VH-VL binders against C2 domain-containing protein 3 (C2CD3). Designs and how they scored, part 1

All scores and structures are predictions.

Target 1, 169 residues: C2 domain-containing protein 3 (C2CD3), of Homo sapiens (Human) (q4ac94r1171to1339)
Amino acid sequence: SSGLLDVGLRYRRSPRTAEGVLAARTVSISVQIIRACGLQAAAKALAEREPALQFSATVGVNASVTTHLSFLPQGEQRRTHPVACSFCPEFSHHVEFTCNLVTQHCSGEACFLAELLEFAEVIFAVYHENTKSASDIISIESCKEYLLGVVKVPTKELLIKRSGITGWY
Structure headers, positions and changes below count from the first letter of each chain, unless a header shows other numbers; Kabat numbers aren't used for antibody chains.
F, E and O stand for the ipSAE by ESMFold2-Fast, ESMFold2 and OpenDDE, each averaged over both directions (binder to target, target to binder). V2 = 0.75 x the mean of E and O + 0.25 x the DockQ between their complexes.
[cut] stands for letters that were removed.
The coordinates of atoms that the task and the answers printed are left out; those that the model quotes come from them. Centres of patches stay.

## First folded at step 7 (VH-VL; from k01 with heavy chain Q65K F103Y, light chain G50K)

Design k04
Fold by OpenDDE, look of step 8:
Structure k04 (fold): chain C 169 residues (1-169), chain A 122 residues (1-122), chain B 107 residues (1-107)
Amino acid sequence: as target 1 above (169 residues)
Amino acid sequence: QVQLVQPGAEVKKPGTSVKLSCKASGYTFTDYYMHWVRQAPGQGLEWIGEINPSGGYTNYNQKFKGRATLTVDKSTSTAYMELSSLRSEDTAVYYCARVPYGYYTFGAFDIWGQGTLLTVSS
Amino acid sequence: DIVMTQSPDSLAMSLGERVTLNCKASQSVSSYVSWYQQKPGQSPKLLIYKASNRATGVPDRFSGSGSATDFTLTISSVQAEDVADYHCQQYNNWPYTFGQGTKLEIK
């Protein structure tokens, strides 16, 4: 299966007044999730294993995208609103992650964000929400999301290209 | 078949270091995070850290205060955990476990190694 | 660190009975909870991820529920092969943390 996700990443510096070395200054990582395309192939591939997706694989998926910075807690994950019944959803979603310029190693030593960004990545996951499955269950807890695809964008380029990173992935 | 293979056991003295290996097979090594978890005898599980084999990103449990070092060898699809300044309380079974990128936000350790028993004693 | 507290520490059930295992987080972990089964002498096996999703190959008798701080693993009809330690885990915050485990035995 294949598909593409159009995204934008930007590195923004912001001064902060706080106590402690860890909160002296912050940086904002701006993420734009613009649109996706070619999701039908992924849906069809999944439908081979999940009969409940046969209908969606034909008419369109209900797509949402999660965004996570690899060096942040999972709780910082953000999610777009779902776009219904489309293989080429347009999200036009913007989110910012506030990051400390200085963090702490296990050793207790300070670590600069730039060091993290050199090896970090932004992880995008595109999901389909099966509304039919939701209607067939007795509890919302049994509602399933289906992973259509994953995009990994290295953040190291943010250290070089201050204008940001944009494109299809 | 997908599997993570670990040595059976290691015996070390206090103050020394050990480097445990975890060989992956049956899947693309760089498409999954690799985590390390240990379990002392009769105790629960304790998370040590994670590594992204693709980029080398690492994250550690601060409890280990820099004693743990995670590395990978992509050419052999092998993950390593080095633990220094060994103590008797480090005696435990050490597991490697993978996390799919698609499942990373779900925190799913879907495949585990069989574990390496590390015994630290004088 | 987020503390995950499982209850009970151990229980013995008869075959066919409904089993309920609880896991309480010291603070909200949203739905970022997984459950693992560990049989004697074996490595843990993933049962549930994101609180309520069964992993591939997991029998239907296993189900997970809960959100925020309270989570439950249920075995609708316990079988002999279900004798194991069960572990809950949160991955909402660093570091990832596990409960102390619940030991399930058959009477």
Scores: ipSAE 0.006, ipTM 0.582, lowest interface PAE 9.5, mean pLDDT 87
Fold by ESMFold2, look of step 7:
Structure k04 (fold): chain C 169 residues (1-169), chain A 122 residues (1-122), chain B 107 residues (1-107)
Amino acid sequence: as target 1 above (169 residues)
Amino acid sequence: QVQLVQPGAEVKKPGTSVKLSCKASGYTFTDYYMHWVRQAPGQGLEWIGEINPSGGYTNYNQKFKGRATLTVDKSTSTAYMELSSLRSEDTAVYYCARVPYGYYTFGAFDIWGQGTLLTVSS
Amino acid sequence: DIVMTQSPDSLAMSLGERVTLNCKASQSVSSYVSWYQQKPGQSPKLLIYKASNRATGVPDRFSGSGSATDFTLTISSVQAEDVADYHCQQYNNWPYTFGQGTKLEIK
């Protein structure tokens, strides 16, 4: 496939969970953020409106990726460290989200995680971040972050695929 | 130019329902969450709920006890909020507001509609 | 629900004075607090996100600080156009909640 990010998703339910008592309360959704591509085109498009990005659009961006599960609160978002000066960064980053099998979703009413996964997405946002090293080259621009792109991966496939989901998105 | 356009006013009787609209323009509608916030006259702001236009995920403030329903129409870039079983205390200005993905970096309602005044009386 | 309590409810300041507005959360919200300015008859406008980051186009006289439960919005030199209600908001967890607001006026 073609896309912005190479990622992997896995659903892990403990095999040691007691059945019939509903004592199993959590499972893990593993997210791997492997690498990105196409960032120069994104940076050049943004630089048309933002002159301060013209240097980064020619030499490389300091890319980082945020990860958001649509049914988890803001405080559960995760972010990679930036990878400096590249248009094709390798992140090799792994994130685990602990989720309850039964959660409150709709106005305090309980629902099963499977119901949430039918409509949910994992949302990746790719940013260019100024660092002290990058800011030294662009002395006027400090402490600013620029959105390069957004990637959305539906979670419904996790319900049926034993080995998870991998690929470019 | 990023804009959220809302109708100016609605008048309703108690016990009925209302469906308020919010038309987005100047950005990719499915790249941002849409939230709804209300403000009673002379009062503070109160969060009603959120919708992710991309997947249809919704989440509501429990205070509304299932009376609020958020929907979107992707083809017209329009968000809707329906409030049922209206009461006089629902009289307020209702805002739609945009939130960027990756809240950690922006975190907040970066663009607001002008608001719709809902009056529930008699 | 996380309660956000602002102080004072209102204040009147002279032009050029330094203003400090406070917001206290009933439990830790990390740094996930935003501040909004709402001028008379207008919708809110984002000033500060993640406690201390100034939104684009917001004048340098506005600054934010704080973490965990105690947050502050500072206006270093109040101007006539700063007459507004100011709201803090937490977005650490659902439901998102706002403070009751602080009304800023010029003497």
Scores: ipSAE 0.221, ipTM 0.697, lowest interface PAE 5.1, mean pLDDT 81

## First folded at step 10 (VH-VL; from m03 with heavy chain E50Q Q65K Y103H T105L)

Design p04
Fold by OpenDDE, look of step 11:
Structure p04 (fold): chain C 169 residues (1-169), chain A 122 residues (1-122), chain B 107 residues (1-107)
Amino acid sequence: as target 1 above (169 residues)
Amino acid sequence: QVQLVQPGAEVKKPGTSVKLSCKASGYTFTDYYMHWVRQAPGQGLEWIGQINPSGGYTNYNQKFKGRATLTVDKSTSTAYMELSSLRSEDTAVYYCARVPYGHYLFGAFDIWGQGTLLTVSS
Amino acid sequence: DIVMTQSPDSLAMSLGERVTLNCKASQSVSSYVSWYQQKPGQSPKLLIYGASNRATGVPDRFSGSGSATDFTLTISSVQAEDVADYHCQQYNNWPYTFGQGTKLEIK
């Protein structure tokens, strides 16, 4: 919805000793989630249909960000720590996604990572965590999450820009 | 009103191809992934593949071994699934279903079409 | 592929009874499991996502629980309109896979 997210994406080879032979066939997509801003507008908009968020929309949201590569399974997504009571949270979060150079996710044939990246995107979702809305277990995983906004960054520029992709989205 | 509209039925001969359509309305077409799922008579659901309408990225169940092709027409908010080399075993109801973004939602099908019955018979 | 096994295959319950449907994954799927209700002649309807999150408009009598490999859909007090097939799905790994379904009937 509203707000901006400051992120960085980089493409690099990162051989891992623990992965042995597989490391030679993988690369790393490095993702940095730096900060967000302008989350109050999103929270207020959401509060119109979610009364439980009226207080948070005034004083500050408990923000966290999930990161996912579109061609990886959902189980590979990563999440930042929550930043409490802020409309401009600073996450300073870094994550790396290990990607195979060759996959089988295309039309049943071998697909190179470059082909995937041409059409892929990094998906960032910003959430507010409301512990008061939790009905079952008091945990971060059981707390009700409210989606404040989604940022989609195409990965195609990683194929040509060695410096990566950075900026506000 | 959010809805996915599919044709009611298709009848095809073995060895031919079929292209099924799924017209989306009531929401921004490119903000959701589109998946295809089929269900043989009296059987469970089977995932076929997904497409990102915004970028065109596709992912397929390898069981179909390249027989399935997913496409979209953004101008008409319509998703297509083409299945080639049809077999009797392909007789099923084929559903399109959208997937929203979300921590636990990205992979759950929140809206379904009414399905198209594909009958493959000689 | 991850195999999702539902149990039982079918069950008949009396109105007002507590219904428990199980879904077991062949390997850990974290909490990325959804449940669908499919009434006769209709398309599936999302009930639960993320193992325990109730979808919009779903009655409170429906609840989901579980993690890793064992998941449960519970109907606290079954109603006549709950007659349907119920499907579990994992979306932790490619390809997404469904259980074989559980048929719920009312006695």
Scores: ipSAE 0.533, ipTM 0.865, lowest interface PAE 1.2, mean pLDDT 91
Fold by ESMFold2, look of step 11:
Structure p04 (fold): chain C 169 residues (1-169), chain A 122 residues (1-122), chain B 107 residues (1-107)
Amino acid sequence: as target 1 above (169 residues)
Amino acid sequence: QVQLVQPGAEVKKPGTSVKLSCKASGYTFTDYYMHWVRQAPGQGLEWIGQINPSGGYTNYNQKFKGRATLTVDKSTSTAYMELSSLRSEDTAVYYCARVPYGHYLFGAFDIWGQGTLLTVSS
Amino acid sequence: DIVMTQSPDSLAMSLGERVTLNCKASQSVSSYVSWYQQKPGQSPKLLIYGASNRATGVPDRFSGSGSATDFTLTISSVQAEDVADYHCQQYNNWPYTFGQGTKLEIK
């Protein structure tokens, strides 16, 4: 449950030609996932109930981060590659989400992107990918992903801050 | 112990509304999405919608547009689903279920409430 | 909406037999499929997520496979306690949708 994630968010118009201005009904939300730290505390907390994590909580976790925009469906989520055996991984990962200026909810209601950003959030899930090859014979539990922490960054500041949102969370 | 607690049954007349509750315990309420799913007697499961307890952002199945309202009370770790303009075909068991974050887990319902049987009859 | 079609609708199996349940999506859902077991009078229980990952506490006899549109739940050696309805669900896109279910009985 403890730890910090260093991220950045940018809201920008896609660069386009004069014909691209007519097609510039899309916007890019740029997400930077730079680094995490303090993951050992989270790993130790999980290891209290998950014996499979006891070794990783001592030596380092294989961390990955997923990014979800609350107004986009599951198929639009993004994932970093795992960074092996660390409690302070460096991801240096960049992803762009292309969004229409006018979007529809699952309910079919049309709304402007700015209205969605007022109440939406970017959600980062940090998880450990367990690779128990060294203890395959002894392990009763199958390999799976283990959630280390969740970081939620409200998107409403993107309506105001042209330079975006950055920092540790 | 992680659990979602729901009332066992509700009986309502057509045209009225109902507000179903789901009390979460044993986990950090705002770290999981809450979803609602129903199952008519002898039928399959049907997704109603989701709410992110952080900020209250919701998404609904189009089938329930304008009739379903999902809310949360973070101070009591309780989720609510209100269904208005009840019809006989709304008779079903209504489940709350949580969704963890994770690459493959996000969208899978890892913990379910026991369900509330809503009966709509005149 | 993405339609999830399960087959067969029902099965009657002897103890220890291998059971294969199928789920077909009307369009690609990548690997975002989960499987649930629902025993009579109970709420659903997650068995498999991400098409092939076994949920915590689920016996090794349960396994899942597939991608894109065709998914399979396999029970390698069916037990008496496996009498239940089994549902697949896609979560690639909204709305989330479930298959109609497969009823498993012991004969």
Scores: ipSAE 0.329, ipTM 0.748, lowest interface PAE 4.1, mean pLDDT 83

## First folded at step 11 (VH-VL; from p04 with heavy chain H103Y)

Design q01
Fold by ESMFold2, look of step 12:
Structure q01 (fold): chain C 169 residues (1-169), chain A 122 residues (1-122), chain B 107 residues (1-107)
Amino acid sequence: as target 1 above (169 residues)
Amino acid sequence: QVQLVQPGAEVKKPGTSVKLSCKASGYTFTDYYMHWVRQAPGQGLEWIGQINPSGGYTNYNQKFKGRATLTVDKSTSTAYMELSSLRSEDTAVYYCARVPYGYYLFGAFDIWGQGTLLTVSS
Amino acid sequence: DIVMTQSPDSLAMSLGERVTLNCKASQSVSSYVSWYQQKPGQSPKLLIYGASNRATGVPDRFSGSGSATDFTLTISSVQAEDVADYHCQQYNNWPYTFGQGTKLEIK
């Protein structure tokens, strides 16, 4: 129960496709990243391995969240803006993924979206993004991100709950 | 220490199948995707597919259509790749490799097994 | 499939020289490119991810740059232990694809 993420998932059909694409019907999967809490434990654990995090583990992290649907390619992942200096950030971020009702695996085999949702997950990764100093910029060093935690929410409940899935994970 | 341990070699005849193993240790097995990549002698790297051990979802390179099957055993933290209808062209080193979650890291292979040399010959 | 084309196919360098390896994608892959070092008889080792981020434990002499279709790996001062094959990989789209590799040798 240490470190939680408050999210919501919604599924709705949105057949606003141009009339020239009659076979392509689309669905919207709406993901809300509302807030997190209890991030200090994760920050302290990372600070044991990464001394540069010791200050942030004391005063608050600059948290951001990425969202990935397991059946979409990596280019479709999304990222929130960081929320500065908090162990309980409020994101209030909305992400919408547009999917076809009939889609393809990488293997080329077609399938219905409902089949994918039975086995799929929405994956949230929570990061700390370190604040850069002028010295770091001058040194041309890469921007550092530190993984605080991963939350996985199965999508199979969307097949039966039209109101969606909401809660803490 | 994070490790992916694979058997060193397998020898098979054409037309048979093989099931290669990859034992993970030093990390939470279900927190990372597992991928399989092969390298024929003197050739480049070729992606076979991926499995998410948490939900069991798989994706395959079309080149291996109907021949490759990826599975996991969560209780032993072991990934498996089965390749059927073997041909001499399947002779290669087969690697398992993990992918961490991360905005920039997701899709990069941060830890590789030592590889299993599969030889397919009469 | 996105084709990753590396150049040159091979090169020989003197110790301490600057090395630039190129990788071109057949279509945009954003910044989702990684670079691997593979020494003879060994598994690949991750050097660079996200086009420009060094993996943990990778020496500062390795750097990456580029976006969209054109990517480079730079070794600022080549050392003897850098003799290896270097591979680029895109992970923007399925299937993941690798370049054919660049072989680096010391003269």
Scores: ipSAE 0.351, ipTM 0.755, lowest interface PAE 4.0, mean pLDDT 83
Fold by ESMFold2, look of step 11:
Structure q01 (fold): chain C 169 residues (1-169), chain A 122 residues (1-122), chain B 107 residues (1-107)
Amino acid sequence: as target 1 above (169 residues)
Amino acid sequence: QVQLVQPGAEVKKPGTSVKLSCKASGYTFTDYYMHWVRQAPGQGLEWIGQINPSGGYTNYNQKFKGRATLTVDKSTSTAYMELSSLRSEDTAVYYCARVPYGYYLFGAFDIWGQGTLLTVSS
Amino acid sequence: DIVMTQSPDSLAMSLGERVTLNCKASQSVSSYVSWYQQKPGQSPKLLIYGASNRATGVPDRFSGSGSATDFTLTISSVQAEDVADYHCQQYNNWPYTFGQGTKLEIK
């Protein structure tokens, strides 16, 4: 609800060089995570119930963004390099998801990737990560994640827009 | 006061269907995945599936292929799991559980309902 | 399916003792492992996520470690209220799977 994330999405079929099994054909889904802005409002709202965030909500958050495709499991999730102490981070991050044209739904049925993209989403989670210190390394506590916001972008437009989709969300 | 409220018990005959409910409160329903997990008497926990409440996208454990259906009603912040063609081995406690977004949190069940005991007997 | 195998199946400890519970995955799950405490007659409660991060409100006597296939939950000083079943779970890949559990009792 607060803040914005500037992203781009494209997909491209890999040209087939030699005849082979259908399982060898792939599609690349390119995701660009360019920047975010307006994160201070989200950080302040979270700090009202998370005292550990009071300082970060005034000076800047250590922002990272995860990218998750709704038809892929958690192990395929990607994460940006963190950008320290900012409410308007520039990520300039690029990630590629290589997907087979024929995939298996988690229900076990085979389907074409296009069928999944009709109802799927790319999900971005923007979060603050604690600054790690020497005391955190030697303690039983690890670095904590604090979710700042979630952006969901439907994938069905990738099927009809050859140049992809871009913009603020 | 994040809470998932489930009815305590259901009794059904084999071959019938059941639709279990899970009422969420104290948080923005569409900002979290909802999962369903069951625990048969004296057995471990078994994942049934997940639903993204905002878009309705679902993923299921293949072991329940064609029998489990997850839905949500966003206006009432309620998740549903329907299980068809009930068998005696479906007797279990059925939990709804919430999953937050994040890097390490995404996939961990941070809040659980109290569970509904489904008994399937003839 | 990724099989999660816990050891021991059960143990009995004296108050204040250090407890180590193990969980082994049949293939790498990165750090996508959570631990749950389930007291008799209750629903599970999240203790640890991402192998080593304590959930909100979990006492500091609970800690987790491990990556890839071998994971450990440690209770540094067992209390009476820690009597429960403990489950590990992987969420690296579908279906999400749980270990069979470890039952912790006080002597």
Scores: ipSAE 0.598, ipTM 0.830, lowest interface PAE 2.0, mean pLDDT 84
Fold by OpenDDE, fold request of step 15:
Structure q01 (fold): chain C 169 residues (1-169), chain A 122 residues (1-122), chain B 107 residues (1-107)
Amino acid sequence: as target 1 above (169 residues)
Amino acid sequence: QVQLVQPGAEVKKPGTSVKLSCKASGYTFTDYYMHWVRQAPGQGLEWIGQINPSGGYTNYNQKFKGRATLTVDKSTSTAYMELSSLRSEDTAVYYCARVPYGYYLFGAFDIWGQGTLLTVSS
Amino acid sequence: DIVMTQSPDSLAMSLGERVTLNCKASQSVSSYVSWYQQKPGQSPKLLIYGASNRATGVPDRFSGSGSATDFTLTISSVQAEDVADYHCQQYNNWPYTFGQGTKLEIK
C-alpha cells in the first residue's frame, strides 16, 4: 500500500440538455493521472504472499491505474494503459466523468451534485498486470491482477476550489 | 480476526421502526464500505444500501423509498441501519457486509455479519 | 434494475461430479459479477469476484467464468461440504442485484 500517486481533479461545467427524467444539466469531473512512484515497496510487500510478483518486485511492475467516483457504479470505472516494467510509471492519462447536477443517488430524493461531492471520493487503484500469463486464457490465475495500492481523494475540495485538486497522494 | 457482529434477532410490529447494528472488528473500519443486504425466508438476497464510513456517503436501493437510513459510529466501529414504517414483508435476515477497494472487488462482499433476523408481525 | 437469473433453481449431484451453475444478466454487467456460497443457517461467503477471480481461501475446485450477460460458476469435483445455496450478484449498476439462488445438494 506504499507509494505516491500524482493526480489532478477538476470540476468543469459542461452543461448539456437532460435526456431523461432524472437527466438534468451535466458537468464533468476531469481526472488526470500523471505518475506514480514508490511502487517497489508495495510490490515487495505483496510478493511475500504472491510468488508471481517476486520477479516484478525486483525489476519493475506493469502498472495501471483505475479511477472510480464513489457515487457512480462500477461500470463507470476507467483504467489507464499499463506502463511496463517501472516502479515510477508515468501515465499522462486524462479522463472525464460526466455527472448530473441533480440525481437520486441519495435516499431516493433529488440530490444535487454538490451534496454528493461533499461526501464523495475519487478512488484510485494501482494494479500490476502479469503479461506473461495473459496468453493462457484457460488458466483462471492468468486473469488475476495484483493490487499494489489504493488512493482515496475526497471531492469536497472541488466545491471551493475552482482550479481543482492537484498533488501527490 | 476480521468480523462483523450483529444482534441475533429483533421483533417489531408493523408501522414501527428498527435500528440494527453491525459492529466491525479486526480491521480499519473506515477503509471499507459497509453494505446492507437482506434475505427473506427462503428467498434470495436483496441489496439495501451502502455507506462509506469515512465520509458518510450513502446510497440506497430506491425500492425502500427512503425508509432505510444508514449511519455509522466511527468511535465504536459500528454501522447502523434504521428501517422505518415496517411491514410484514420486511421480515428477513439483515446482513451487514463490507466491501473492499479494488477494480473487480469494489462491490463484492468479502466479509459478512452473521445477520439479524427481523420479524415484523402484529 | 438489472435482473440476475440463475439456473437451475436446484440440483442434486454425486460426489466428485462436475457442477455448473449459471447466472444470466438482463443486460451487460461487464465482469462485475460475484458468486457467494451460503450454507444452511450461515451467512453468504464470497467465492468469486470479477466473474473469474477466486476469493482468498476458496478451494481451487471453484472457478468462475463469463462476461457481459452470461456467467458460470463451476465446481470441478463437488464435495460434501459444498452443499449450499449459491448466489450470483452484479455490481455494475445501481442497485446491486442478486440472482434468486441455486440450491446444490449431494445425492
Scores: ipSAE 0.157, ipTM 0.781, lowest interface PAE 2.6, mean pLDDT 89
Fold by OpenDDE, fold request of step 15:
Structure q01 (fold): chain C 169 residues (1-169), chain A 122 residues (1-122), chain B 107 residues (1-107)
Amino acid sequence: as target 1 above (169 residues)
Amino acid sequence: QVQLVQPGAEVKKPGTSVKLSCKASGYTFTDYYMHWVRQAPGQGLEWIGQINPSGGYTNYNQKFKGRATLTVDKSTSTAYMELSSLRSEDTAVYYCARVPYGYYLFGAFDIWGQGTLLTVSS
Amino acid sequence: DIVMTQSPDSLAMSLGERVTLNCKASQSVSSYVSWYQQKPGQSPKLLIYGASNRATGVPDRFSGSGSATDFTLTISSVQAEDVADYHCQQYNNWPYTFGQGTKLEIK
């Protein structure tokens, strides 16, 4: 995508008790999704292949952002509420991912979170959701999502940077 | 009254070019996309291409392999479709049709011209 | 290209009968389907857009339904003035494509 996403990542070292043996000690990765910009170009480009987006590419997209930690299952991804009819949506969304300090995701062996974060990334995906006007019949079957862009932020800096990671991506 | 006015008929020889016109009236020309659709005798409708009169952006059916060229004259609220290297198979009624903005309306042709019958014959 | 297949190719109905026209897409086109009525010697007229939305001025007897690949245009009670060719169109993908049309006649 030619657009940009303003995000913040923070590593919270405060240990938390979690359910389960493997989750006895956890940390939190805080993700802040602030705003996006430049989504019109992305929408227009996509509209060349998706005629249904031509209108939205002109007036504004209904943008939502999914957040996924690469070492977590896809089902753990979070999603913002959609911001309607904007090419520069402001989300001001905050989400925290509880992560086990020790996990077995590393080829069945015990792996420390730090080892995961060294090679992990936070994946942001910006979607446009088709909506219907008040004059249109609203149906679930009519809803379609379009991927406008993807942002990947490496988490390795969270290991050394206490202030976290912030910026436009 | 919203109208798209097209000439009645054109007769051309194979290998030549034709430029069909579509004059819009009764609405803001630049607020609607203009499409071109043709219909061979006794056949269905075939989409040719699209133009945004506001910025001139065009999209074409690749079937025409660059033979179709869409243009607009904003000063006269007229859309044009030029078709080159005419073939007998190009014999059809050519329609201009506007597309309004709307969540599910964008892409639907709400107003049509009366069509121009193009006959390509030796 | 997405192929839109209409069925039947032709239909003869009695006045007042319910008419059902079908349109099948070769792949999902979501709800981005329009229906047009084309009377003999005339230009097409928009009836339905977005699969189920009736265009302005279209009589209530016309209705559209369907999603993804299967779409239907219904005339609850066919009238004499409904004699026409009916075309479905998808505008979910480039290029826009139409069905081959269904010819509706009155017995």
Scores: ipSAE 0.016, ipTM 0.628, lowest interface PAE 9.0, mean pLDDT 88

